# VH-VL binders against q0atu2: the designs that were tried, part 292

Target 1, 119 residues: q0atu2
Amino acid sequence: MLDKKARIRTSREYRNVFEKGKRLSGRFLIIYYVENALDNNRFGFITNKKIGMAVIRNRIKRQLRAIVREYQGQVKNKHDIVLVARAGIGKSSFEGMEKDYIAIMKKAGLFARNANKID

## First folded at step 13 (VH-VL)

Design yg71 (framework fv_ivicentamab_arm2)
Fold by ESMFold2-Fast, scan of step 13:
Structure yg71 (fold): chain C 119 residues (1-119), chain A 119 residues (1-119), chain B 110 residues (1-110)
Amino acid sequence: as target 1 above (119 residues)
Amino acid sequence: EVQLVESGGGLVQPGGSLRLSCAASGFTVSDNYMNWVRQAPGKGLEWVSIIYRRGNTEYADWAKGRFTISRDNSKNTLYLQMNSLRAEDTAVYYCAREGGEWEYYFDYWGQGTLVTVSS
Amino acid sequence: AYDMTQSPSTLSASVGDRVTITCQASQSIDSWLAWYQQKPGKAPKLLIHDASSLESGVPSRFKGSGSGTEFTLTISSLQPDDFATYYCQQWDDYSGEAYTFGGGTKVEIK
């Protein structure tokens, strides 16, 4: 359940992330990411037909949104991030996707070191 | 001191079953991602299965439906149940712990246990 | 396999030689690559993770480099203890099915 403000919604916004952003590959996910001029982070999700039928793609999207939502507070502010699911993701477990998300976000330097420290 | 000790290997006929054990000491298996990796005599390494911290599991395509990874937290022991064994399953089986919190590498390996599938 | 190729399969070298082993992935894996050393009758031992991060206790003559699709393990001055088989490891990024190991490179005495 990501709020509308935390979602990349338009084709123009997706295009900006792909054209201007950095790319990092994980086991099940590829992220494209770029700093934005907003007060918050925005996430986009792409699942293509190579993954499988619509029921599988819809499950993957829901699970990825849940993972992003859970770790939202740890993401460095002011970024547009697009998650592209790789073909093999359809055979992953929830924890496999979660582990891959955390691994790629940490490798990209997008997780704040002290996200849970109160200021 | 981290230690992994495999046991349960032996000679089994094609179509038979065998259960491998991996006793861990110096750390808690449920706090880590635990894997089975095998190696046929004189051949390379081949990943078999993973069990995640909350119990999700994933398998190599060739192992799915025949092999089951599990653990007993009270005994701090990892298991691999192997059914419908084939000559091609002859290998040394290693249990291995994933290193780092969110990375994809194996920092500690057991000594291995030999499984021979032959008449 | 097609996703990751390790070369050469066998390498003959003398003590003091500089040895280079290569792994190539079919698609970019950034720096998600580890190197292992295996001696006969023993379990593999982690040498390097994240392409270039040397594991504690591993001699500095071992160096990992590369990113994306091409990776190398270099041993700058081969020692007697270094005659072993070396494996690279990444995830299976083609199918997402498994962690994938290279075919191995046996470093043997010339």
Scores: ipSAE 0.468, ipTM 0.837, lowest interface PAE 2.5, mean pLDDT 87

Design yg72 (framework fv_ivicentamab_arm2)
Fold by ESMFold2-Fast, scan of step 13:
Formats: sequence, structure tokens, C-alpha cells
Structure yg72 (fold): chain C 119 residues (1-119), chain A 119 residues (1-119), chain B 110 residues (1-110)
Amino acid sequence: as target 1 above (119 residues)
Amino acid sequence: EVQLVESGGGLVQPGGSLRLSCAASGFTVSDNYMNWVRQAPGKGLEWVSIIYRRGHTEYADWAKGRFTISRDNSKNTLYLQMNSLRAEDTAVYYCAREGGEWEYYFDYWGQGTLVTVSS
Amino acid sequence: AYDMTQSPSTLSASVGDRVTITCQASQSIDSWLAWYQQKPGKAPKLLIHDASSLESGVPSRFKGSGSGTEFTLTISSLQPDDFATYYCQQWDDYSGEAYTFGGGTKVEIK
């Protein structure tokens, strides 16, 4: 579970990330990201109905929050990051989502050096 | 002078399709957040969809999968493609522009275009 | 999802009256609320944004107040042009989804 202050909660804040941020696509995830003026990172999560029923969407959102929480210490500070789940994510495993997240965050240059679950 | 003019409404059978247009003048649609809002006869206002400056789109839960918001920047025109229409989609559809850069109120509205879905 | 409740649904008043319309959010929305006026057969018109900021060109008899979950629109001296339906609208939501309208308040001549 992410702390309240590490969560993007308002449509205005999501809008800022979409409008001013950079976009990077992975297999199951798209991230939008922008530097913020705060002392911490904030994360947002979007899962639409094309993914599946509410039970599946809620499971995916919880799993994504768990992944983000596990790796939050590796993320460069002062960023707002929105994760948008792609339609195919409903057929992914937890490990598949985790692998995609790590790959896309490294490609975006958002992970600190040596960021890795094993390392 | 800011103006929004909707067109494309009419009578359609259940299961049919319609495309609504919203021609903008006095400002550029791609520099603004553009919305569709509807109102069933004698009822209240109901938000339908938004398109962000960079092209990100969002929809009311009941509209997802059936309605598609888009724009043509060369024509300065907003569109709403409506498929699989139902009797309960009968409404006046308004094109609306959002006010200040990060404020989610609607400062200008078109006159509306009536969509009637009946058998 | 946020529920926006307006009361009363219908209000009868005379020219010169002080009219009060309320809007209740199911959860706190800070001050992210707008008020609109709609006359029969016309599009809505923005009156107030950010709970209390009067839109340019709107008469000073219109006043918005409130924050959190309870909001009020007041018309200090009702004019003939003010007989209309009024709607509140919020845009702050924990889920990141915005744009919920209240059910409307119809202000009718007494």
C-alpha cells in the first residue's frame, strides 16, 4: 500500500502528468512521468474496463501498487508517475507485470543505478 | 469571440450510430481540454467524455466501448462517435471547453445538438 | 464515486427575495466546485468556479461559499432573469475521475 502523500489523487494532478510528461510504453504498461516541485514521488494508476471486470481491474491495481511500493526506493526523487494498464494486462502474471515495470522504469532513466529486486 | 457550434444530431434506431461535430472558433481546440456533456429531456447534466491537449481521452463508465471522442486540428473541430445507441442515450449533447489551465469547470458551451434514439 | 446532492430540488421565490441553494458532496472536494445557471432551451452558463470565484460578467448578487463537503449558492436579491435551474459540479475524486453534477435546483416564480 502506498502512503497517501505518495499517491496522485486528483484529476488536476493526473492531467498535469498527461499534458507535460513524457510517455513510454511497455508490453502491459504505459507510463507518463514528469518532475514535480515536491520532496517526494507520487504515483497514479489507471485501469479501464477493456482490461476486464471490476474484480480483475481491482486485483491488477492492487498488484501494481504492491510492485511500485516494493521498488519505490529505487525511483529518482521528485517525480509524478502515472501507470496506465494496457488491455492485455489482465492475462499477465504478477511476475510479468513486475518485469515490465522494471524494464520501462530503467528505460525511462527513472531508476537509480543498480535498481533491481535481487541486487 | 469564443464560439462552439454542435451538429450531427438526429433520429436513429436502437443499435445505430451517429457522429457529432463541434466546430470551434475564437480559440484552438488542441490548446484546450474539450468535453462532451449530455442532458436527457427534462433531466440533469451528465458528463460523457474528455480529450486532453496531448490526445489522452477519458469516458464515463457507461460510455466506454460505445463512444469515441476525437478532434481534427486542421478543422479546429471536436467529434463524438456514438455506436450501439440505446433509447437511454436520447439527450441534447453539448460541446464544452474547460476554463483556466488546471481548472475543471466549463467556461464555454455550445448550443447543443439533439440525439433521439427510438424504434 | 462521489455523490453530489442538491437541495431543494425546486424552490419558489419572488423578485427581491434572498435565495439559497445547497450542494452536498459525499466526500471532501476542498473548493473544487462550480455553479452553472441553465434557462429552458439554453446551454448552461458558468456563474462561479472554485466555490466562490465569480465569473467575469456575472452579477455581484450571486455568491458562492463553502468548502469540503457543504457548498452554498446565494442570490441576494432575485431578479426576473434569475428564474432558472442551477447545477453544482465537482472535479476532485480519489479515483482520479472527475465531473460529477448535482441533480439541479429549479428556481420558479412564486
Scores: ipSAE 0.000, ipTM 0.550, lowest interface PAE 14.7, mean pLDDT 84

Design yg73 (framework fv_ivicentamab_arm2)
Fold by ESMFold2-Fast, scan of step 13:
Structure yg73 (fold): chain C 119 residues (1-119), chain A 119 residues (1-119), chain B 110 residues (1-110)
Amino acid sequence: as target 1 above (119 residues)
Amino acid sequence: EVQLVESGGGLVQPGGSLRLSCAASGFTVSDNYMNWVRQAPGKGLEWVSIIYRRGSIEYADWAKGRFTISRDNSKNTLYLQMNSLRAEDTAVYYCAREGGEWEYYFDYWGQGTLVTVSS
Amino acid sequence: AYDMTQSPSTLSASVGDRVTITCQASQSIDSWLAWYQQKPGKAPKLLIHDASSLESGVPSRFKGSGSGTEFTLTISSLQPDDFATYYCQQWDDYSGEAYTFGGGTKVEIK
């Protein structure tokens, strides 16, 4: 549920985040993140076949996009962030994934200090 | 002052059931992530279950199907229903609150309640 | 599989000693590690979270360090109140458990 401007779309853009970015692991998610030269944040989502069948991977992607959208107002501007789902994410509840996302983002210093509303 | 007080432990025969309670004071259970953690006599700590703020629930794989975590918001109390008990379930059971927001550590623990499964 | 090895299992020390205990994860957990102190017959108490963040009210003689796969808890000058069992804790996504604890280190009077 993120608009096109808020999504990482091309292999080159993903490569940039992996090569120049920092990495931080959580329980269900790994993030790779780097500052960008744009006026907005962009998010990428990777779900590997080790997670499960396509229906499970598609569910996880939809849920991750919903979580990112809900908390986008708290993310420090001008970052490219790629979320990689770990194998165990298929066992998680929606709230478990949400908790992990926020924990990782706070630990990475990516949540804006004065964010008090969700766009 | 934050306090967690467990009760409901005791001696039960193999195959029996027990319901543990954890009465919370100084904070609201539904505003926090609440866990059950157990410790067999002379052994280490082992996580049992979590209930998230909005009611999502997760269990240790060995606890699934036998144990049920729940809460009563009006009584500010956490519960653990334990069925089909085995000798290996003999342990002190602690309820524990997760510290901070969106973090994976326990900042407050109850005193524990002993469950002994024996003929 | 994420194994957590805590060492030593027991340690004998005297008041005033510097004590170091370690936890080693089989795979990187970044800094998702907490340390707890447990006295006989009592519940565990949080000492340190996020590998090195000292919990409010915990004496400054306790220090956590490390990241990735190797973590240490150091007590710079052991006090009588510090004779206890210490546990490290991480998350675990493979077994379906939210949290995995180390085997514990018992700090005994020498």
Scores: ipSAE 0.395, ipTM 0.829, lowest interface PAE 3.3, mean pLDDT 87

Design yg74 (framework fv_ivicentamab_arm2)
Fold by ESMFold2-Fast, scan of step 13:
Structure yg74 (fold): chain C 119 residues (1-119), chain A 119 residues (1-119), chain B 110 residues (1-110)
Amino acid sequence: as target 1 above (119 residues)
Amino acid sequence: EVQLVESGGGLVQPGGSLRLSCAASGFTVSDNYMNWVRQAPGKGLEWVSIIYRRGSYEYADWAKGRFTISRDNSKNTLYLQMNSLRAEDTAVYYCAREGGEWEYYFDYWGQGTLVTVSS
Amino acid sequence: AYDMTQSPSTLSASVGDRVTITCQASQSIDSWLAWYQQKPGKAPKLLIHDASSLESGVPSRFKGSGSGTEFTLTISSLQPDDFATYYCQQWDDYSGEAYTFGGGTKVEIK
């Protein structure tokens, strides 16, 4: 999973991202993102009841953390990013979620130009 | 030059099965997200299924349990196995490649193969 | 296309006319919308992706605009080759589980 330093933990921190950040919607995910004054990136994850039962929501959260962790090195430094799962994410494959995450991050200008070719 | 050539369509009785093929040239199917899209005579376009680069797949809700998407990397060919066919499955079936690296649009389409489900 | 409204369903136009086709999503899809052209008996052809990015080889008279929930395809100075059916495409804007096409707009000779 993600290191503690790389996670948004408090309601105040989430509120800051929602109020001051930019929003971009994808197929399965919405991201809210804002530059921070820290030396690292931080990620938050929100799943709501429309996705499905707690077991499904917990699976989605774990898979999203795994995806974020895998691509952490490609994210431009000093950003707070909150991923909000859309209702349909529960029916997605792991690769569907991964594709959506990469597409959104690239569109937001938060990834290095070619994420696939960067080691 | 990118080309997609479909085959395998024909007349089949209700309850029957049919396997469609889509032979690709000018690119490698396993490096792309590949889709099937259908169109009933005189009607609009309807998405059927996707296969991702590492082999994950997704289906339209109405196609689940009856249709199976697959590929043969050695033949650079995409397949759609259709079982328990119904009259309402009568349509031209297109294979389509998604554009770019993480895009949500179809940049190349086959010419389609007609499937007619009738007694 | 359950979640996407495309209008008009049919329009009659003359060569040289300015034609506008609209596509509306029930929820914001930012700029994740593509436009396709389909001629009778042919496969669809990509015209525009990401709401406004013109595909290579497509004439500059085609322009896409919009973001969020309302999108337009405009054909400035309609040509004989442009009489066709046009479709917009997104993912299912509520569930996300499927790619969704608009109902299509048939551009006919007046």
Scores: ipSAE 0.543, ipTM 0.857, lowest interface PAE 2.1, mean pLDDT 88

Design yg75 (framework fv_ivicentamab_arm2)
Fold by ESMFold2-Fast, scan of step 13:
Structure yg75 (fold): chain C 119 residues (1-119), chain A 119 residues (1-119), chain B 110 residues (1-110)
Amino acid sequence: as target 1 above (119 residues)
Amino acid sequence: EVQLVESGGGLVQPGGSLRLSCAASGFTVSSNYMNWVRQAPGKGLEWVSIIYRRGSTEYADWAKGRFTISRDNSKNTLYLQMNSLRAEDTAVYYCAREGGEWEYYFDYWGQGTLVTVSS
Amino acid sequence: AYDMTQSPSTLSASVGDRVTITCQASESIDSWLAWYQQKPGKAPKLLIHDASSLESGVPSRFKGSGSGTEFTLTISSLQPDDFATYYCQQWDDYSGEAYTFGGGTKVEIK
C-alpha cells in the first residue's frame, strides 16, 4: 500500500497537476506530472469507465498502486504524478502495466539514471 | 552472436493445428521480452503475441483463444501453438526479441518460418 | 495510435537520391517509434528506435526525425542496398493494440 503522504487525495491537487503539469502517453498509461514544493513524491490514479466495469477498474487501480510502490525509490523526488489508465489497459497483464510504467517514467526523465550494469 | 532460428512451419488444412519453435542462442529468452510477429505474403507486419520475463502473456485480439505463446527455459526456446487455423493465418511467422531495458522495439528477428493454411 | 498511416506506399528512386518516408499516428506517441528495413525474402532489420536513435551498424545516411504524430525517415544519398520496404512501428493505440506497424513503403528502382 502507498503511504497516505504519497497520495494525491483532493480534487484541487489533481487539478493542479492537470493544469500545470506535463503529459506523456505510454501504451497503457498516461502520466501527468509536475514538480511540487514538498519533500516527497505524491501519486494519483484515475481509471475511467472506458476501461470496463468497476471490478476491472478496481483491479487495475490496485495493481497500479502496487507497481508505483515497488518502484517508488527510483522516482526523482518532489513530484506530483497522476497515472491515468488508457482504455486498453484491461487487455494488459500485470507485467505489461509494470513495463509500461517504467518505460514512461524513464522517458519522462522521472527515474534516476542507471549506469549500465552487466551481470 | 545473437541468433533466433524458427522452425515448424508448413502446410496445414483449415481447422488444423501447428506448433512453431524459435531456438535462441547468444542470450537467454527468460531474461527478455519475446514476441511473435507475422507477415502475410506481400503484406505488412502484424504483431501476434508477447511473453514477458516472468511468463505473463498477451495476444492480439484476433489471436486470443487460438494461439498460445510459451517457452522452455531449459532449451532456451520460444514456442507458438496455433489452433483452429484459418486461411487468413497464412503468413511468415517471425520470433523477435525486444531491445533496450524496457522498450518496445525489436532489435533481433529470426529468419521466419512459412505457415500456409490451405485445403 | 488508432491508425498508423505510412506514405508513400511506393516510391521510385535512383542511386544518390534523397528519399523521405513519412509516418503519421492518429494520436500523439511522443517518440515511441522505430523504423525497420526489410529486403525481399528476409526478416526486418532495426534501423532507428525512439524516433531518432540510430541502431549500431546502421549507415549514417539514415536519419529519423519527428515527435508527436508526424515522423520521417530520410535516406540522404540512396545506395543500391537501400532498395527495400521500410516500416514504422509504434507501441500501441487507444484500444490496447500492441506494436502497431505502418503499412510499409516500398523503395524501388526508377
Scores: ipSAE 0.523, ipTM 0.846, lowest interface PAE 2.1, mean pLDDT 87

Design yg76 (framework fv_ivicentamab_arm2)
Fold by ESMFold2-Fast, scan of step 13:
Structure yg76 (fold): chain C 119 residues (1-119), chain A 119 residues (1-119), chain B 110 residues (1-110)
Amino acid sequence: as target 1 above (119 residues)
Amino acid sequence: EVQLVESGGGLVQPGGSLRLSCAASGFTVSSNYMNWVRQAPGKGLEWVSIIYRRGSTEYADWAKGRFTISRDNSKNTLYLQMNSLRAEDTAVYYCAREGGEWEYYFDYWGQGTLVTVSS
Amino acid sequence: AYDMTQSPSTLSASVGDRVTITCQASQDIDSWLAWYQQKPGKAPKLLIHDASSLESGVPSRFKGSGSGTEFTLTISSLQPDDFATYYCQQWDDYSGEAYTFGGGTKVEIK
């Protein structure tokens, strides 16, 4: 599980990310992200009914949290990031979700630069 | 130098089976996301299947249950097992490597192998 | 049902002409779009990825632009080697397809 302080939990906090944040679409995921005034990152997860029944949505949410936890050390500090699962995610493998998460985070500039790092 | 060489295509009767091979050189198949893409004569490109780095697989909806993507890491070779073949499966089949580490584009393609399904 | 529209399906052009090809995605794909060139009897060749990033070794006369749902490939001064069919490519998360290609645009000699 992600640490309590690394989770977005209140409706107000989610609303802030949706209203003020940037948006980037991937294959299975959409992220909304904004810099925060804290000393850490916080993650939120949205799985709506278009994905499927509660058992599927709960599995997806659990898998996404596991992916985020595994890669949290590579994420730029001081961001609130909400992951919204797209309708097709229920057909994805765990690796498909993982690949999409990393691709989106790199494209958003939320992972460290690899080739042309400055400082 | 990166190369992909397909083989195994040929003439087969409706309802028959065929296994395609894609021999890779200059890189390691298990370190990349590998795909099969087909093209019917005079038609456009159509995605068939993917195998992820840790072995998860995904398929076009029309390919599920009939086609199986696999690899042999010791031979650095990708395979596509095709069962219950239909006339509409007639196409040139390409194996393709995904570019970069996490991106959704194909940077290298094989020359293709023709599969003709006809009585 | 989702569909990706590529236009025109064919165009006739002369060497030196400026050629523009358009792709329209059915949903927001940000900049997750690639362009490929395919010559008769050959495999497709990657030209551009991430809507505007030119692949190494591809001539600078090829330019990709766009974001969201509308994308263009422009060839600023058509050369003899550019007569080919061009395809755009995105993912498709709804139907379970990993990747969706446009219908193709055949650039032929006028």
Scores: ipSAE 0.412, ipTM 0.838, lowest interface PAE 3.1, mean pLDDT 87

Design yg77 (framework fv_ivicentamab_arm2)
Fold by ESMFold2-Fast, scan of step 13:
Structure yg77 (fold): chain C 119 residues (1-119), chain A 119 residues (1-119), chain B 110 residues (1-110)
Amino acid sequence: as target 1 above (119 residues)
Amino acid sequence: EVQLVESGGGLVQPGGSLRLSCAASGFTVSDNYMNWVRQAPGKGLEWVSIIYRRGSTEYADWAKGRFTISRDNSKNTLYLQMNSLRAEDTAVYYCAREGGEWEYYFDYWGQGTLVTVSS
Amino acid sequence: AYDMTQSPSTLSASVGDRVTITCQASQTIDSWLAWYQQKPGKAPKLLIHDASSLESGVPSRFKGSGSGTEFTLTISSLQPDDFATYYCQQWDDYSGEAYTFGGGTKVEIK
């Protein structure tokens, strides 16, 4: 679970990322990201009905938060980042989601060189 | 020197089974993302399955339930168990290693092993 | 969905020619695109990844480029060793469930 300060909490904050941010698509994930004026990163998560039933969407959301938390130390500071799950993510393994997250974050220039996880 | 050598192909009747092997040398299979890709005679390339570093697996929709990817770390060997084979499964089967650390391309391929499904 | 168009399917060329092969996606795919070369009876060989990154050991006459929905492989001065079939590769653009290859372009001697 991510600390409260590391989470995007309001519709206004989500809207800011969508309106002013850059977009990058991966295999299972899309990220929207923008630099913020804070001293920390904040993350948001969106899982829509195209993915599947609530049980699947809730599992995906929980797993994405776990992945983001695991690699938070490798993310360039001062960014608001929203992860949007694509329809196919329901068929992905945990490692497939993890791989896609790291790949898109590195391609976006948001990750330091080769992140090791904290276990 | 990275090398991948497939074996186990042959002639099989519709409904039959085969197990393909891919012996790796010059690197460790469990440290990489490993894939099976096939090619019907005179046709293009088609992805079959992946096994991730920690053992998660994913399959093309048409392969799920019939094909199983696995590995034996002690033998540094990748496997593809194929059940309920159909005429349209006739192809050369390649094992392929994913390049980079979290990218989506194949940097090394085996020579391929031919599977012919015919009555 | 297997919505990746590769063109032409076949082209005839002479040694020394500039050859261009294109791959089009139905939506913007950023730069997650690789190019492979396959000679008859052989396995595919990686040429280019991330649209424009030349694989180590691949001759500099091969160049990948592209933006938006259109990606191009160019061979600036065709050599005898370059007569082969070329494939582009991305995942299924709509679902992400499968890695998808283009239909291939056979480069034949004229």
Scores: ipSAE 0.562, ipTM 0.867, lowest interface PAE 2.0, mean pLDDT 87

Design yg78 (framework fv_ivicentamab_arm2)
Fold by ESMFold2-Fast, scan of step 13:
Structure yg78 (fold): chain C 119 residues (1-119), chain A 119 residues (1-119), chain B 110 residues (1-110)
Amino acid sequence: as target 1 above (119 residues)
Amino acid sequence: EVQLVESGGGLVQPGGSLRLSCAASGFTVSDNYMNWVRQAPGKGLEWVSIIYRRGSTEYADWAKGRFTISRDNSKNTLYLQMNSLRAEDTAVYYCAREGGEWEYYFDYWGQGTLVTVSS
Amino acid sequence: AYDMTQSPSTLSASVGDRVTITCQASQSIESWLAWYQQKPGKAPKLLIHDASSLESGVPSRFKGSGSGTEFTLTISSLQPDDFATYYCQQWDDYSGEAYTFGGGTKVEIK
């Protein structure tokens, strides 16, 4: 769902974010994030077996990508960001995940000062 | 100015039902995340339920199956339907608005309405 | 749900005193914490959000600090209007009970 250029795709790139990045947890999500040397943002997604069966994990992953895509324009440029779903995310509604994503991005200082999907 | 006014509380026997109302003025409930929070006499605060902007709902584990949060946008009013009431549900019930965009704290509360469950 | 322990449960103070209330989380909640004031028979009122951000209209004598597992609300010079019960609230619990409140601290006249 995200453009190829906006995805973290290699284990080396994921390792860089985990080793050098900052961590911030929310209700359903954890983000790891670090500034990159590119002209764009890149996102990674991790859903582990503690969440539930493959059907649930695949649904969560699709929903998280949709949320990230929708709010892509609000994210401060030049960052690599990895979203890790917490075990309880399977109990959340789509709006609960969306709310948590925006809350953690704002708290991390990753949303542009005046950029916001909601007026 | 923002105001929230609860009503519908009263005395009910164990196993009974009550519907609480929360009339909002000075803002639109469908543009906000609305919650119910309760407080047993002389005790602390306990979260009950949330309704999101597009109508998704979530509940405390103990409230699932017995309580239903809803709203009527034409009346700008929030509701809590409470079924199968027990003595431990005796409390003042507050409706509360979440502050800011995508933030989990409550910036405005109603005055509360008392629900007493006893014989 | 993460336990929220608030201390003391009750404290006695005089006007002009410096009052300190502590809230501890059983797990790190970063700075996902708010403080509320509740007077007898009234609804809670928001004082501080995100551990240290003072709500508009709240007197500057109120100060929030801390991060991770230990948080503090300080009232630097207690006024008559400040005798109330104070609650902390967190929203970092993954279980879906994100709106967990502390047990409350009653600040009463000495």
Scores: ipSAE 0.271, ipTM 0.782, lowest interface PAE 4.2, mean pLDDT 86

Design yg79 (framework fv_ivicentamab_arm2)
Fold by ESMFold2-Fast, scan of step 13:
Structure yg79 (fold): chain C 119 residues (1-119), chain A 119 residues (1-119), chain B 110 residues (1-110)
Amino acid sequence: as target 1 above (119 residues)
Amino acid sequence: EVQLVESGGGLVQPGGSLRLSCAASGFTVSDNYMNWVRQAPGKGLEWVSIIYRRGSTEYADWAKGRFTISRDNSKNTLYLQMNSLRAEDTAVYYCAREGGEWEYYFDYWGQGTLVTVSS
Amino acid sequence: AYDMTQSPSTLSASVGDRVTITCQASQSIGSWLAWYQQKPGKAPKLLIHDASSLESGVPSRFKGSGSGTEFTLTISSLQPDDFATYYCQQWDDYSGEAYTFGGGTKVEIK
């Protein structure tokens, strides 16, 4: 699980990211992202019924949170980022989701250029 | 120098099985994302399967249940086990390494091995 | 699954010509596109990745451009070594099924 301060929790906060943020699509994920006025990053996660049954959606959401946590130290500070799972994510492996997340984040310019540190 | 050398192709009857090998040199397969891509005679390229760095696998929808990608790290060799072969599986099979960190393009390809499924 | 439409299927050209090959995705794929060159009887060779990034060792006469749904590979002055089939490849397939290749464009002698 991600720390509470690193989570987008309210409908208003999600709406702000969707309305004001930039959008970038990957193979399994879409991200919406916007700079915030906080001292930290916040992440939101959306899995809808097109992905599959609740068990599958809950597994995907847990795995995405684990991926985000693993790479949180490489994300440029002061951003709100919402990950929306695409319909095809149910066919992915954990590593497939991880690879897609990193590819999208780098393409968005959200990963630090010279970060080689493991926390 | 990076090299990929496929072997194991040949003539097989419909319903038969073949195992293809791809011997890698100049790099370590377990440090890379490795794929199989095929090409029917006179036709275009078609992705078959991927094995990720930690061993997760994914397959084209038509390949699921019939084809299995694997590797032997001690031999630095990638494999494709093909079962229940059909005439439409006739193709040159290439092993291919994915390029840059977290990217989805193929930077090195083997020479290919021909699989012919016919009576 | 995204359809990748590559055009033309075949083009005839002379040495020194400017050649343009187009790749169109049925839905936006950002810049997640690569170009490959394949000569008869040989494996494909990477030319360009991320729509416009030239692979090391590839001649500068090859240029990739575009984003979203329309992409172009341009050869500014065709050389004898460039007669080959060219393929685009995308990896933004929302179905999660496969890496999708275009149908190919054969560049042959006029």
Scores: ipSAE 0.610, ipTM 0.863, lowest interface PAE 1.7, mean pLDDT 88

